VHH binders against Ferredoxin-fold anticodon-binding domain-containing protein 1 (FDXACB1). Designs and how they scored, part 17

Target 1, 94 residues: Ferredoxin-fold anticodon-binding domain-containing protein 1 (FDXACB1), of Homo sapiens (Human) (q9brp7r531to624)
Amino acid sequence: LYPPCYVHDVSFWIDQKKGFDELEFHTVARAVSQDTIISIQFLSRFQHPKTQQVSLCYRLTYQTCDKALTQQQVASMQSQFRKEIQQHLYVIPR
Short names: E, the ipSAE of ESMFold2; O, the ipSAE of OpenDDE; V2, 0.75 times the mean of E and O plus 0.25 times the DockQ between their complexes.

## First folded at step 15 (VHH; framework vhh_6fv0_2)

Design y3 (from w6 with A112S; at its last look DockQ between E and O 0.86; V2 from the best seeds 0.84)
Fold by OpenDDE, look of step 15:
Structure y3 (fold): chain B 94 residues (1-94), chain A 129 residues (1-129)
Amino acid sequence: as target 1 above (94 residues)
Amino acid sequence: QVQLQESGGGLVQPGGSLRLSCAASGFTFSSYAMYWVRQAPEKGLEWVSTINSGGSTIYYADSVKGRFTVSRDNAKNTLYLQMNSLKPEDAAQYYCARDVYTYTYEGSVRTSTWSYQYRGQGTQVTVSS
C-alpha cells in the first residue's frame, strides 16, 4: 500500500519590520513534525488593502513509509507547529 | 566542496555514553542548520536532531529526547552530539548532515523539498552488553 499523505495549510500575518525567516520556518516545521513533512509549498502572499499587513500561506505535506502516521497525529503536529512559529517567528495565525 | 567528517563512535554498554563530533568544511558552517541522522541495519535514514545556524533552535526525535544533546561551535566549524543513557536500539551509523533544498515551481506555487545528501562517512555506534 502507498503510505497515506496528509496535507495541512497554515496562514499567518508577518511583521514586516521584523521580517520573516523562511528558512527557520522550514526548520521548525520539519523538526516539529519529527521529520515527517516531505514538502512545503508557498501558496500565496496577501497584503491587506487597507492595513497593508502581509499574510503568507503555506501547505505542509506529511508522509512517512517506515512508521504509522495517522490523521490525528498529524493534526497534533500541526497544532504544535502553529504554536512554535508564533513563539519563534513572531507570526500571528490567520 | 562540502565535507563532513564524523567521529567519536564506538562500542558501549547499555546506559553508557558517547560524544560524537562532526568537522565541517567547504561551506559557511555558521549559516546552516545542521542535523544528526542515523541508520540502523536494514532500516532507513532516521532523523535524530536539528540545530539551527545560531544554535538557538534545537529539536530532537522523541526516541532520544532527554538523553541526547546537540550543540555546535561555529568558530570551530564543529557539530556535537552528546549521547547519554544509550540503549541497544540506538545502535546505528551516525551521520552529521547539511540539508540541500530543491525548489520547483508550478504557476505561483513554489514547492520546497530537501535531502540529507551532504553527510560524512558516518561513525558507528554499537550498544551491547
Scores: ipSAE 0.890, ipTM 0.941, lowest interface PAE 0.4, mean pLDDT 95
Fold by ESMFold2, look of step 15:
Structure y3 (fold): chain B 94 residues (1-94), chain A 129 residues (1-129)
Amino acid sequence: as target 1 above (94 residues)
Amino acid sequence: QVQLQESGGGLVQPGGSLRLSCAASGFTFSSYAMYWVRQAPEKGLEWVSTINSGGSTIYYADSVKGRFTVSRDNAKNTLYLQMNSLKPEDAAQYYCARDVYTYTYEGSVRTSTWSYQYRGQGTQVTVSS
């Protein structure tokens, strides 16, 4: 048997004045997913050429063998995660 | 050298309470998120709770939410777990932990994985009917 993997990307504009705390980002992702995220990939950094705003893109991989993890559960976790990072990391999801 | 030492475990009846403590040394405790994890015999580590470095952001596993409370005292380098309404399912060796990240690279893409390798010897919680 092959437990399903669910992969979701998240991208967001950072608040350059407040900075971006990547360790806190990992902490929030792991906790909101109930420890079902098994890896986080930093994919890219983009700086808008006119506004100088900076966007980051990460890939989250969800997987667990210990219980049935469904696409709907993962989508709910991903949605909650987008809300949590806005509150705790001062980012604007896109 | 990172040192973590858990204490406060013991035997309680179902519905009882225990307060665990974790003394930290050998690193700047106030700069790290801290974790409680637990392990029942012949099982893997199960995440229980997370508290960020400042103590302002706290998360719990669904199985303990509403019953357990994590806190920290950064001036004393101490992490706490108040466990109320204990169930037989909560019986385990409890560890406080600081995680460690492993990074692998393929071009500009960086993949993070982690473990709870920094933890003490644990403290046993037993819940008997």
Scores: ipSAE 0.769, ipTM 0.878, lowest interface PAE 0.6, mean pLDDT 91
ESMFold2 (binder alone), look of step 15: mean pLDDT 79; pTM 0.808

Design y4 (from w6 with K65R; at its last look DockQ between E and O 0.80; V2 from the best seeds 0.81)
Fold by OpenDDE, look of step 15:
Structure y4 (fold): chain B 94 residues (1-94), chain A 129 residues (1-129)
Amino acid sequence: as target 1 above (94 residues)
Amino acid sequence: QVQLQESGGGLVQPGGSLRLSCAASGFTFSSYAMYWVRQAPEKGLEWVSTINSGGSTIYYADSVRGRFTVSRDNAKNTLYLQMNSLKPEDAAQYYCARDVYTYTYEGSVRTATWSYQYRGQGTQVTVSS
């Protein structure tokens, strides 16, 4: 039986003055997920037409073969991840 | 050529301690996050710890948190793993690893995947009374 796959999107505003370290973003995502994220997709970049603020959207795919992974567990990890990126990368979730 | 060489493994009793080292060469060590992973007999590769390039971001697997400590010395191109309060379930071949990223594109969507294929020969940790 093929292990279940869970997908979650995350969107956030970045500070263009501080920059955005995508590699660090990946590092945090993988670690917070206990290495259950198997891919990260960059979906889109949006610039607000009035404020000129920039937001990014990523898709995280969770999957593991060696242990059970439930939708609730993934949701919990996703929630924690959103907190971590706010604190560590200074982004603002949308 | 990327080279990683683990050392420091051995046989210890439950509750014992070991300190693993990893010597890196062939790449700019200070520019990369590093990982510890392990593989027990008849099990797959298990993530143990992550430390980013500067050492400011550190994470551990739930199974080792509070017992293991990862650190790095970028001046010496060396990664460390202090393992305390070792348990029988910690027995495994331990590897230090560097990420290898693969990017694929479908329209405007970029997909990133990765592997731990850059790793050494490993060092054996055995925990037995």
Scores: ipSAE 0.898, ipTM 0.946, lowest interface PAE 0.3, mean pLDDT 95
Fold by ESMFold2, look of step 15:
Structure y4 (fold): chain B 94 residues (1-94), chain A 129 residues (1-129)
Amino acid sequence: as target 1 above (94 residues)
Amino acid sequence: QVQLQESGGGLVQPGGSLRLSCAASGFTFSSYAMYWVRQAPEKGLEWVSTINSGGSTIYYADSVRGRFTVSRDNAKNTLYLQMNSLKPEDAAQYYCARDVYTYTYEGSVRTATWSYQYRGQGTQVTVSS
């Protein structure tokens, strides 16, 4: 018997002048999800050919054996996570 | 060599308080985020709190928010956890930790996982009755 596993992607534009702190991104994701994220995958980088803006895409996998997760709980965590990365990492979620 | 030593555990009645301390050495403490994690018998580690390197960003597990307060003194290389209103479910071995990331690659996809490799022997918190 296996706990539910939820996979959600997040994409965002970065501020190249300030740089992107991937370790802080991990820290925020882990904390906001109440330690229910078990892995974070870097999927892709895109640089817009005209504007030179860079976006990154990550995949977050939510799962825990300690308690049941629902889709509603994960959606709430994902929403809060988007707010937190704007504040701490100066990114613009897509 | 990274060394972490927890102290301050003990036996307390429900509703009581304890203050845990963690002495750090062998690394630049002020450059790292620090964690409190706990482990009940025959269970995995449970995340309790995160504090960033400067102490300005703090997160708590929902189960302890409002009752526990994490802090750090970078001049003394010390991490603290003030635990108030203790409950039986808080009984565990408490560890201060510094995490380590492991990266694995599948083609161009990079997957990050982590562990609390750097932690001490822990300090026992028991909440009786």
Scores: ipSAE 0.718, ipTM 0.870, lowest interface PAE 0.6, mean pLDDT 89
ESMFold2 (binder alone), look of step 15: mean pLDDT 80; pTM 0.773

Design y5 (from x1 with S56K; at its last look DockQ between E and O 0.89; V2 from the best seeds 0.87)
Fold by ESMFold2, look of step 15:
Structure y5 (fold): chain B 94 residues (1-94), chain A 129 residues (1-129)
Amino acid sequence: as target 1 above (94 residues)
Amino acid sequence: QVQLQESGGGLVQPGGSLRLSCAASGFTFSSYTMYWVRQAPEKGLEWVSTINSGGKTIYYADSVKGRFTVSRDNAKNTLYLQMNSLKPEDAAQYYCARDVYTYTYEGSVRTATWSYQYRGQGTQVTVSS
């Protein structure tokens, strides 16, 4: 059998003065998902031509057969994750 | 070479407390996020707690939240886990861990995966009356 796999993207503007701590980003993602994320993909970097602000886009893949993981649970984890990165990494989700 | 040594396990009654310690050497401890993970017999490795390098970002598995407290002393290269209100389901071999990331590339897309490769021999926590 093949356990369900849930994929969600997140994009956000970074604080150029503080920089972006990718390892902390991974740490928050893994913890908020209760260790159910199995991979994190960096997809793209965008620099706004007018403001010069930089945004990053990542893809989170959730999968585990050890727990009953549902689409609603993953959506809740994704929502909480977006809040947590704003607080811990000083980023603005878009 | 990375070395981690757990201690402080033992036998306690339900509702009891234990404090685990982890001595780290062979790497710059203050630069790494550290983890507590545990393994019960015939089960896989279960994540328990995360504490980042500065000690400001702390997370717990839902099963231990409110009962366990992770901390670190970067001057002593030591990680701690205070475990209160212990339950029979907390019985396991407890490991402190440092993870290892693996990166693969497909075009401009970078995929990160990881493992808890760096662990000590663990310390046993047994909860019974």
Scores: ipSAE 0.807, ipTM 0.903, lowest interface PAE 0.5, mean pLDDT 91
Fold by OpenDDE, look of step 15:
Structure y5 (fold): chain B 94 residues (1-94), chain A 129 residues (1-129)
Amino acid sequence: as target 1 above (94 residues)
Amino acid sequence: QVQLQESGGGLVQPGGSLRLSCAASGFTFSSYTMYWVRQAPEKGLEWVSTINSGGKTIYYADSVKGRFTVSRDNAKNTLYLQMNSLKPEDAAQYYCARDVYTYTYEGSVRTATWSYQYRGQGTQVTVSS
């Protein structure tokens, strides 16, 4: 049997003055997920035509081979991750 | 070449403590996030802890949270893991690791994956009464 795979997207506004550390973003994602994220995809960059604010969209893929991973667990981790990146990376979810 | 060498493992009783060290060379240690991972018999590689380059971002696996403490000395190119209140289920080969990223592209989509392929020979931790 192939282990289940869960995919969640996250979009957020960045502060261009503070900058965005993508590696730190990865670090937080991997850690908050208890190392169950197996890939992170950068999907798109959007710049608001009026405000010039920039938003980024990433896709996180969760999967484990040696332990059970439920949709509810992943949802919980995703929620925690959204909270963590707001506090840690000063991003604003879209 | 990247080299990592773990030490400090041993045999302890449940509730005991150990302090692991990892000597790094062959790369700019202070520029990299470092990890502790472990592998118990008949199990896969398990993430234990993450510490970023500056030592300000720290995370632990739920199984070790509150008992283990990760730290680093960038001046000495050394990573540490203080393990307190050890349990039998903590018995494993412990590795200091640096991840390796792989990026692939499909159109405008960039996919990042990683592995802990940069790690030492490990140090054995045994917990038994």
Scores: ipSAE 0.912, ipTM 0.956, lowest interface PAE 0.3, mean pLDDT 95
ESMFold2 (binder alone), look of step 15: mean pLDDT 79; pTM 0.766

Design y6 (from x1 with Y105W; at its last look DockQ between E and O 0.93; V2 from the best seeds 0.87)
Fold by OpenDDE, look of step 15:
Structure y6 (fold): chain B 94 residues (1-94), chain A 129 residues (1-129)
Amino acid sequence: as target 1 above (94 residues)
Amino acid sequence: QVQLQESGGGLVQPGGSLRLSCAASGFTFSSYTMYWVRQAPEKGLEWVSTINSGGSTIYYADSVKGRFTVSRDNAKNTLYLQMNSLKPEDAAQYYCARDVYTYTWEGSVRTATWSYQYRGQGTQVTVSS
């Protein structure tokens, strides 16, 4: 049996004046997920044509082989992650 | 050459304490996020704690929260793990680790993966009455 894989996307606006630390983003994602994220994909960058604000979209893949991982657990971790990046990285979810 | 050397392990009774150290060399220690991981017999590598380069971002596995404290001294190129209220299930070989990232591209999509392959020989922690 192959362990289940869960995928969640996250999109957020960044503050171009403050910058965006992608490695820190990865650090928070991995830690909040209790090391169940196995990959992070940068999907797209969007710049609003009128406001010039920039948003980023990432895909997080959750998977573990040594313990049970449910869709509900992953959803909870994803929700917590969205909260953490707002507080820690000062991004605004889309 | 990246080198990491763990120390401080030993045998303690349940409820006891240990302080692990990790001496780093061969890279700019202060520029990297560091990790503690552990491996118990017949189990896979388990994440224990993360501390970013400046020490401002710290996380713990749920299993060790409130009992373990990670810290670092960048001037000494040293990582620490204070382990209090140790339990039998904490028994494992403990490693300090540095990330190795791999980036791959598929069209415009960039995928990041990582491993804890940069780690020392480990230090053994045994918890038994």
Scores: ipSAE 0.908, ipTM 0.956, lowest interface PAE 0.3, mean pLDDT 96
Fold by ESMFold2, look of step 15:
Structure y6 (fold): chain B 94 residues (1-94), chain A 129 residues (1-129)
Amino acid sequence: as target 1 above (94 residues)
Amino acid sequence: QVQLQESGGGLVQPGGSLRLSCAASGFTFSSYTMYWVRQAPEKGLEWVSTINSGGSTIYYADSVKGRFTVSRDNAKNTLYLQMNSLKPEDAAQYYCARDVYTYTWEGSVRTATWSYQYRGQGTQVTVSS
C-alpha cells in the first residue's frame, strides 16, 4: 500500500519589471503545503501575442508517507498557495 | 566546504524555553533560504521552519506555529530558533539546513526535487517532566 498522489497545475502572469524569483516560488510552495510537495515541474512559458504579458505554468505534486492527505486538504493548500504567491512574488494567478 | 554547527539544545521541563543557534561557514549565508528540521528517534526529518535569504519570508510547521520564532543575522552568518512553551512531542535532534535542488529535463519540462542534504551534527532537545 502506498500513499495517494495529488497533482495540480498553477499558471500566472509575472511582473516583467520586477522579474520572477523561481527559488522563492519553490520556497513558498513547499512551506504552504507543510512540506508535502515532493516535486515541482516547470511546464511552459507563454507570451500573449497582443499584450506581450508573460505567463508561466508549473505542476505541483503532493504526496506523503506519514500524513493522511485528502483531496480536500490539497485543494485548500493549493488555494492558499495561489494567494501567497500573489503577495510574495507579485504575480497574477489565472 | 559548507559547514553548519548547531548549539543551544538541552533538557527542559514542559512549558520551558530554549534558544538554538546555528553558525554557518563555507558559503554565502546571506544568499540562501535556511531551514530548521528535526528528527525524533526512528523517524524521518520533519520540517519545522523556513526563513528566506533576507528574512522577509518566514513559515512554520503547524505543530510549532505561535511557539517558535526563527530569525537570522546575516552579518554574523547565524540562524536562530527561539522555542517557547516546549512540549514533550518537541523532543528531537534539531538541525539547521540548507537544501539542494536536483533538476531533470524531459523535453521542455523541467522537474525539481530537493533534499536537506546540508545540515550540521544537530543539537538535542529533551523535554521531560
Scores: ipSAE 0.797, ipTM 0.896, lowest interface PAE 0.5, mean pLDDT 90
ESMFold2 (binder alone), look of step 15: mean pLDDT 79; pTM 0.767

## First folded at step 16 (VHH; framework vhh_6fv0_2)

Design z1 (from x3 with V100I; at its last look DockQ between E and O 0.92; V2 from the best seeds 0.87)
Fold by ESMFold2, look of step 16:
Structure z1 (fold): chain B 94 residues (1-94), chain A 129 residues (1-129)
Amino acid sequence: as target 1 above (94 residues)
Amino acid sequence: QVQLQESGGGLVQPGGSLRLSCAASGFTFSSYAMYWVRQAPEKGLEWVSTINRGGSTIYYADSVKGRFTVSRDNAKNTLYLQMNSLKPEDAAQYYCARDIYTYTYEGSVRTATWSYQYRGQGTQVTVSS
């Protein structure tokens, strides 16, 4: 009766010239998951000591009682999400 | 005060079409992602569609893909939902909702959550069996 909870992290290098649009990141995450993500956590920022490139790490929590979720479905959503953020946010997944 | 007013609902036959409108006021419409959500009797809110601030990024629930089209006119502060090939399963009260986030902090971790609290009174879509 308790809906399963799936947690996945995503890390990516940002385009510092374009900047990172966190609101758009949230919009894409919510939509690609068919509104099954219930929270998005910013975990950390890393700046590479040699290149000065900046990476961000977020945690996505998937859970819904309206739709049955399986680990395979969530993995597929996570894979699609990684593709979508490259296109919409100009980021490079790590 | 954020105000959203849905209109355009009605009774249609299966396979029919409706166009919903949402008039927005009391906030800078072009600064927010907008959502269509719906609620059937004795059920929770179901996400239908998302359109980002500029209208360039659009998503649909799997149950409506290919049948519904969301659009926005930022000059008129208006959100639209074109609904084609309507099914009995689409019968619901339809709401437009404004994007809103709540942030909480535990040490260096920042958690974002959201709700559909900024929505209008809705417009009823009924599909004859």
Scores: ipSAE 0.807, ipTM 0.902, lowest interface PAE 0.5, mean pLDDT 91
Fold by OpenDDE, look of step 16:
Structure z1 (fold): chain B 94 residues (1-94), chain A 129 residues (1-129)
Amino acid sequence: as target 1 above (94 residues)
Amino acid sequence: QVQLQESGGGLVQPGGSLRLSCAASGFTFSSYAMYWVRQAPEKGLEWVSTINRGGSTIYYADSVKGRFTVSRDNAKNTLYLQMNSLKPEDAAQYYCARDIYTYTYEGSVRTATWSYQYRGQGTQVTVSS
């Protein structure tokens, strides 16, 4: 049977002055997930019409065939990921 | 071409230590995150550690956290893995790796995938009493 797949989206505001390092974003995502993320999709870019702030949305797909992966584990990793990107990438989750 | 060469493996007793090194060439080392991965007999490739380009961001697999330490010297194009308190389950062929990304597009959606295909021949770590 095909292993279960879990999908989580993450949206955050970026600091355009500081810039956004997408490769670092990928690196953190993959590592925090214990290498269970198999793909990262860039879904959309949104610019607030009044504030001009920019938000990005990504979809993370979790899947592994060599060990059990539960929804709770993925949720925990996703939560940790949101914390890590705030600290390392100067983003604010939406 | 991308070249990676691991060294420092060997046979140790449980609780022992090893320090692995990886010499990189053929690319701008400081421009890439680097990885340690390992493969035990009859198992798939297992992620061990990640260190970003500048070395300021470091992560470990839960199985090695607190025991292994990754570092890099960008001036020497070298990646390191200090392995302490080794366990029998740490026995594996260890590889340093640089990932390669593949991007696909469907409309406005961009999908990124990756592989550890850039890796050396590996260095064997055996842990046995």
Scores: ipSAE 0.902, ipTM 0.951, lowest interface PAE 0.3, mean pLDDT 95
ESMFold2 (binder alone), look of step 16: mean pLDDT 80; pTM 0.778

Design z2 (from y2 with V100I; at its last look DockQ between E and O 0.91; V2 from the best seeds 0.86)
Fold by ESMFold2, look of step 16:
Structure z2 (fold): chain B 94 residues (1-94), chain A 129 residues (1-129)
Amino acid sequence: as target 1 above (94 residues)
Amino acid sequence: QVQLQESGGGLVQPGGSLRLSCAASGFTFSSYTMYWVRQAPEKGLEWVSTINRGGSTIYYADSVKGRFTVSRDNAKNTLYLQMNSLKPEDAAQYYCARDIYTYTYEGSVRTATWSYQYRGQGTQVTVSS
């Protein structure tokens, strides 16, 4: 038997003047998910050819044996996470 | 060497309070996000609270939110957990922890995982009726 695994990507524009604090990003992701995220993958960096703005894309993997996760619960955590990173990391979700 | 030493545990009745302390040494305490985690008998580690390096970002597990308060004193290298309205479900060995990240690479994709590798011996919280 293997507990279900939920995978969601997040992309966002960074504030290049303020920089991006990846450790704080990890901290927020882990906490908002109630510690159910088991890995965070950096997937890609994209620079918009016209505006030169930079976006980053990460993949969050949710899985736990102790807590019955549903897709709806994970979607709610992902939605809250997008709000939290705007507030604490000065990013704009994409 | 990294040392973390928890204290302040004990036996209380339901609804009681305890204040846990964690003395840190052997590393620059103010440079690290700190955690409280707990372990009940025959269960794995359960995350309780997170406090970032400066103390400005704080999170709690839903099961303790509104009852527990984490804080840190970076001048004294000390982490605290104020525990109010204690329930039988809160009975556990409590640890303060510092995490460590492990990175693996597949081409340009970088995968981060972590553990609460640095913990003290813990302090026991018992809640009985």
Scores: ipSAE 0.791, ipTM 0.890, lowest interface PAE 0.5, mean pLDDT 90
Fold by OpenDDE, look of step 16:
Structure z2 (fold): chain B 94 residues (1-94), chain A 129 residues (1-129)
Amino acid sequence: as target 1 above (94 residues)
Amino acid sequence: QVQLQESGGGLVQPGGSLRLSCAASGFTFSSYTMYWVRQAPEKGLEWVSTINRGGSTIYYADSVKGRFTVSRDNAKNTLYLQMNSLKPEDAAQYYCARDIYTYTYEGSVRTATWSYQYRGQGTQVTVSS
């Protein structure tokens, strides 16, 4: 039996003055998910034509084979992740 | 080559404490996020804790939160894990691990995966009355 896989996208504006630490982003994602994220995909970079602000979009894939993982658990982790990246990486979720 | 060497494991009674150390060499220690992972018999590798490069970002598995404390000394190339209030279910081979990323590309999409293959031989922690 193949364990269920849950996919969630996250988009956020970055602070170009402070920069964006992708490695830290990965670190927070992996940790907040209790090591249930198995891959992180960088999907797109968008620059607002008027404001020149930059937005990034990532796809997080959750999966575990040793214990049950529910949609509710993943949703909770995703919500926490959005909070954490605002605090740690100074991004603004879209 | 990347080398990690764990130490400090042993036999303790439930409620006891241990302090694990990990000596790192062969890479710029301060440039990498470090992890503690553990493997109990007949179980897979379990994430225990993460500490980022500078030590400012720390996370714990729910199972050890409030009992374990991770720290690092970049000047000494050493990672630590203070384990308090140990439980029988904490018994495992404990490893320190360094990040290893693999990137694949499909069009404009970049996929990152990782593993804990850069880890030491581990140190055994046994919790028994």
Scores: ipSAE 0.902, ipTM 0.953, lowest interface PAE 0.3, mean pLDDT 95
ESMFold2 (binder alone), look of step 16: mean pLDDT 80; pTM 0.779

Design z3 (from w6 with N52S S53R G54S V100I; at its last look DockQ between E and O 0.92; V2 from the best seeds 0.87)
Fold by OpenDDE, look of step 16:
Structure z3 (fold): chain B 94 residues (1-94), chain A 129 residues (1-129)
Amino acid sequence: as target 1 above (94 residues)
Amino acid sequence: QVQLQESGGGLVQPGGSLRLSCAASGFTFSSYAMYWVRQAPEKGLEWVSTISRSGSTIYYADSVKGRFTVSRDNAKNTLYLQMNSLKPEDAAQYYCARDIYTYTYEGSVRTATWSYQYRGQGTQVTVSS
């Protein structure tokens, strides 16, 4: 049977002055997930019409075949990921 | 072409230590995050550690956290892995790796995937009493 797949989206505001390092974003996602993320999708870019702030939305897909992966584990990793990107990438989760 | 060469493996007793090195060439070393991965017999490739381009961001697999230390010297194009308190389950072929990204597009959605196909021949780590 095909191993279960878990999908989580993450949206955050970026600091356009500081810039957003997408490669670092990917690196952090993969590492925090203990290498269980198999793909990262860039879904959309949103610019607030009044504030002009920019938000990005990504979809992270978790899957592994060599060990058990539960929804709770993925949720925990996702939570940690949100914390890590705030600290390292100067983003604010939506 | 991308070249990676691991060294420093060997046979140690449980609780012992090893320091692995990886010499990189054929690409701008400082422009890439680097990885340690390992493969034990009859198992798939397992992620061990990630270090960012500058070395400021570091992560470890839960199985090695607190025991292994990754570092890099960008001036020397070298990646390191200090392995302490080694366990039998750490026995594996260890590889230094640089990932390759593949991007696919469906409408406005961009999907990124990756592989560790850029890696050396590896260095064997054996842990046995």
Scores: ipSAE 0.888, ipTM 0.940, lowest interface PAE 0.3, mean pLDDT 95
Fold by ESMFold2, look of step 16:
Structure z3 (fold): chain B 94 residues (1-94), chain A 129 residues (1-129)
Amino acid sequence: as target 1 above (94 residues)
Amino acid sequence: QVQLQESGGGLVQPGGSLRLSCAASGFTFSSYAMYWVRQAPEKGLEWVSTISRSGSTIYYADSVKGRFTVSRDNAKNTLYLQMNSLKPEDAAQYYCARDIYTYTYEGSVRTATWSYQYRGQGTQVTVSS
């Protein structure tokens, strides 16, 4: 792996009545990262036994050959991504 | 077959404007996010803009933000890119691309990857003195 890779997870509660639009989730992730995310992994689904709320967990892998990414740039992109999905996908980050 | 046809390129002076169009056929246009990407000589594809299926969510590369405007008309199966304040750095072959994902599985983990393989022949934008 010559260019550095940065891996960050995101987990969130979904609004089961509105549903979760995974394609839109992918669209937002790719765009907010300036097209530097190379894969998105669905890791797990959790349903809280008492509240019945559903949480999803995804893993984002950032990498680009065009320009070097720094840990700080990726952290900023991840932070913005968490904000964007809350606004657009009606999720609550955990 | 998925078909995308770009048009509207040309030669302009720095500071000029062009409007690109992309005619789509062979798929349900309104069901896919659409992309503008570009390729300068001896370079790989560079992402320019993304527009969601409905047109309500729009993103731009930092290098074009504030100068380019993407839009779509789902009734006409057409994607647009208005390019203002063009710079020599914007000279490239411009492509519209359709959203496409490949999924692989390792146990319970599902990995999504993508490419810009569904794109047209492109339209050339040249910005010179």
Scores: ipSAE 0.815, ipTM 0.897, lowest interface PAE 0.5, mean pLDDT 91
ESMFold2 (binder alone), look of step 16: mean pLDDT 80; pTM 0.783

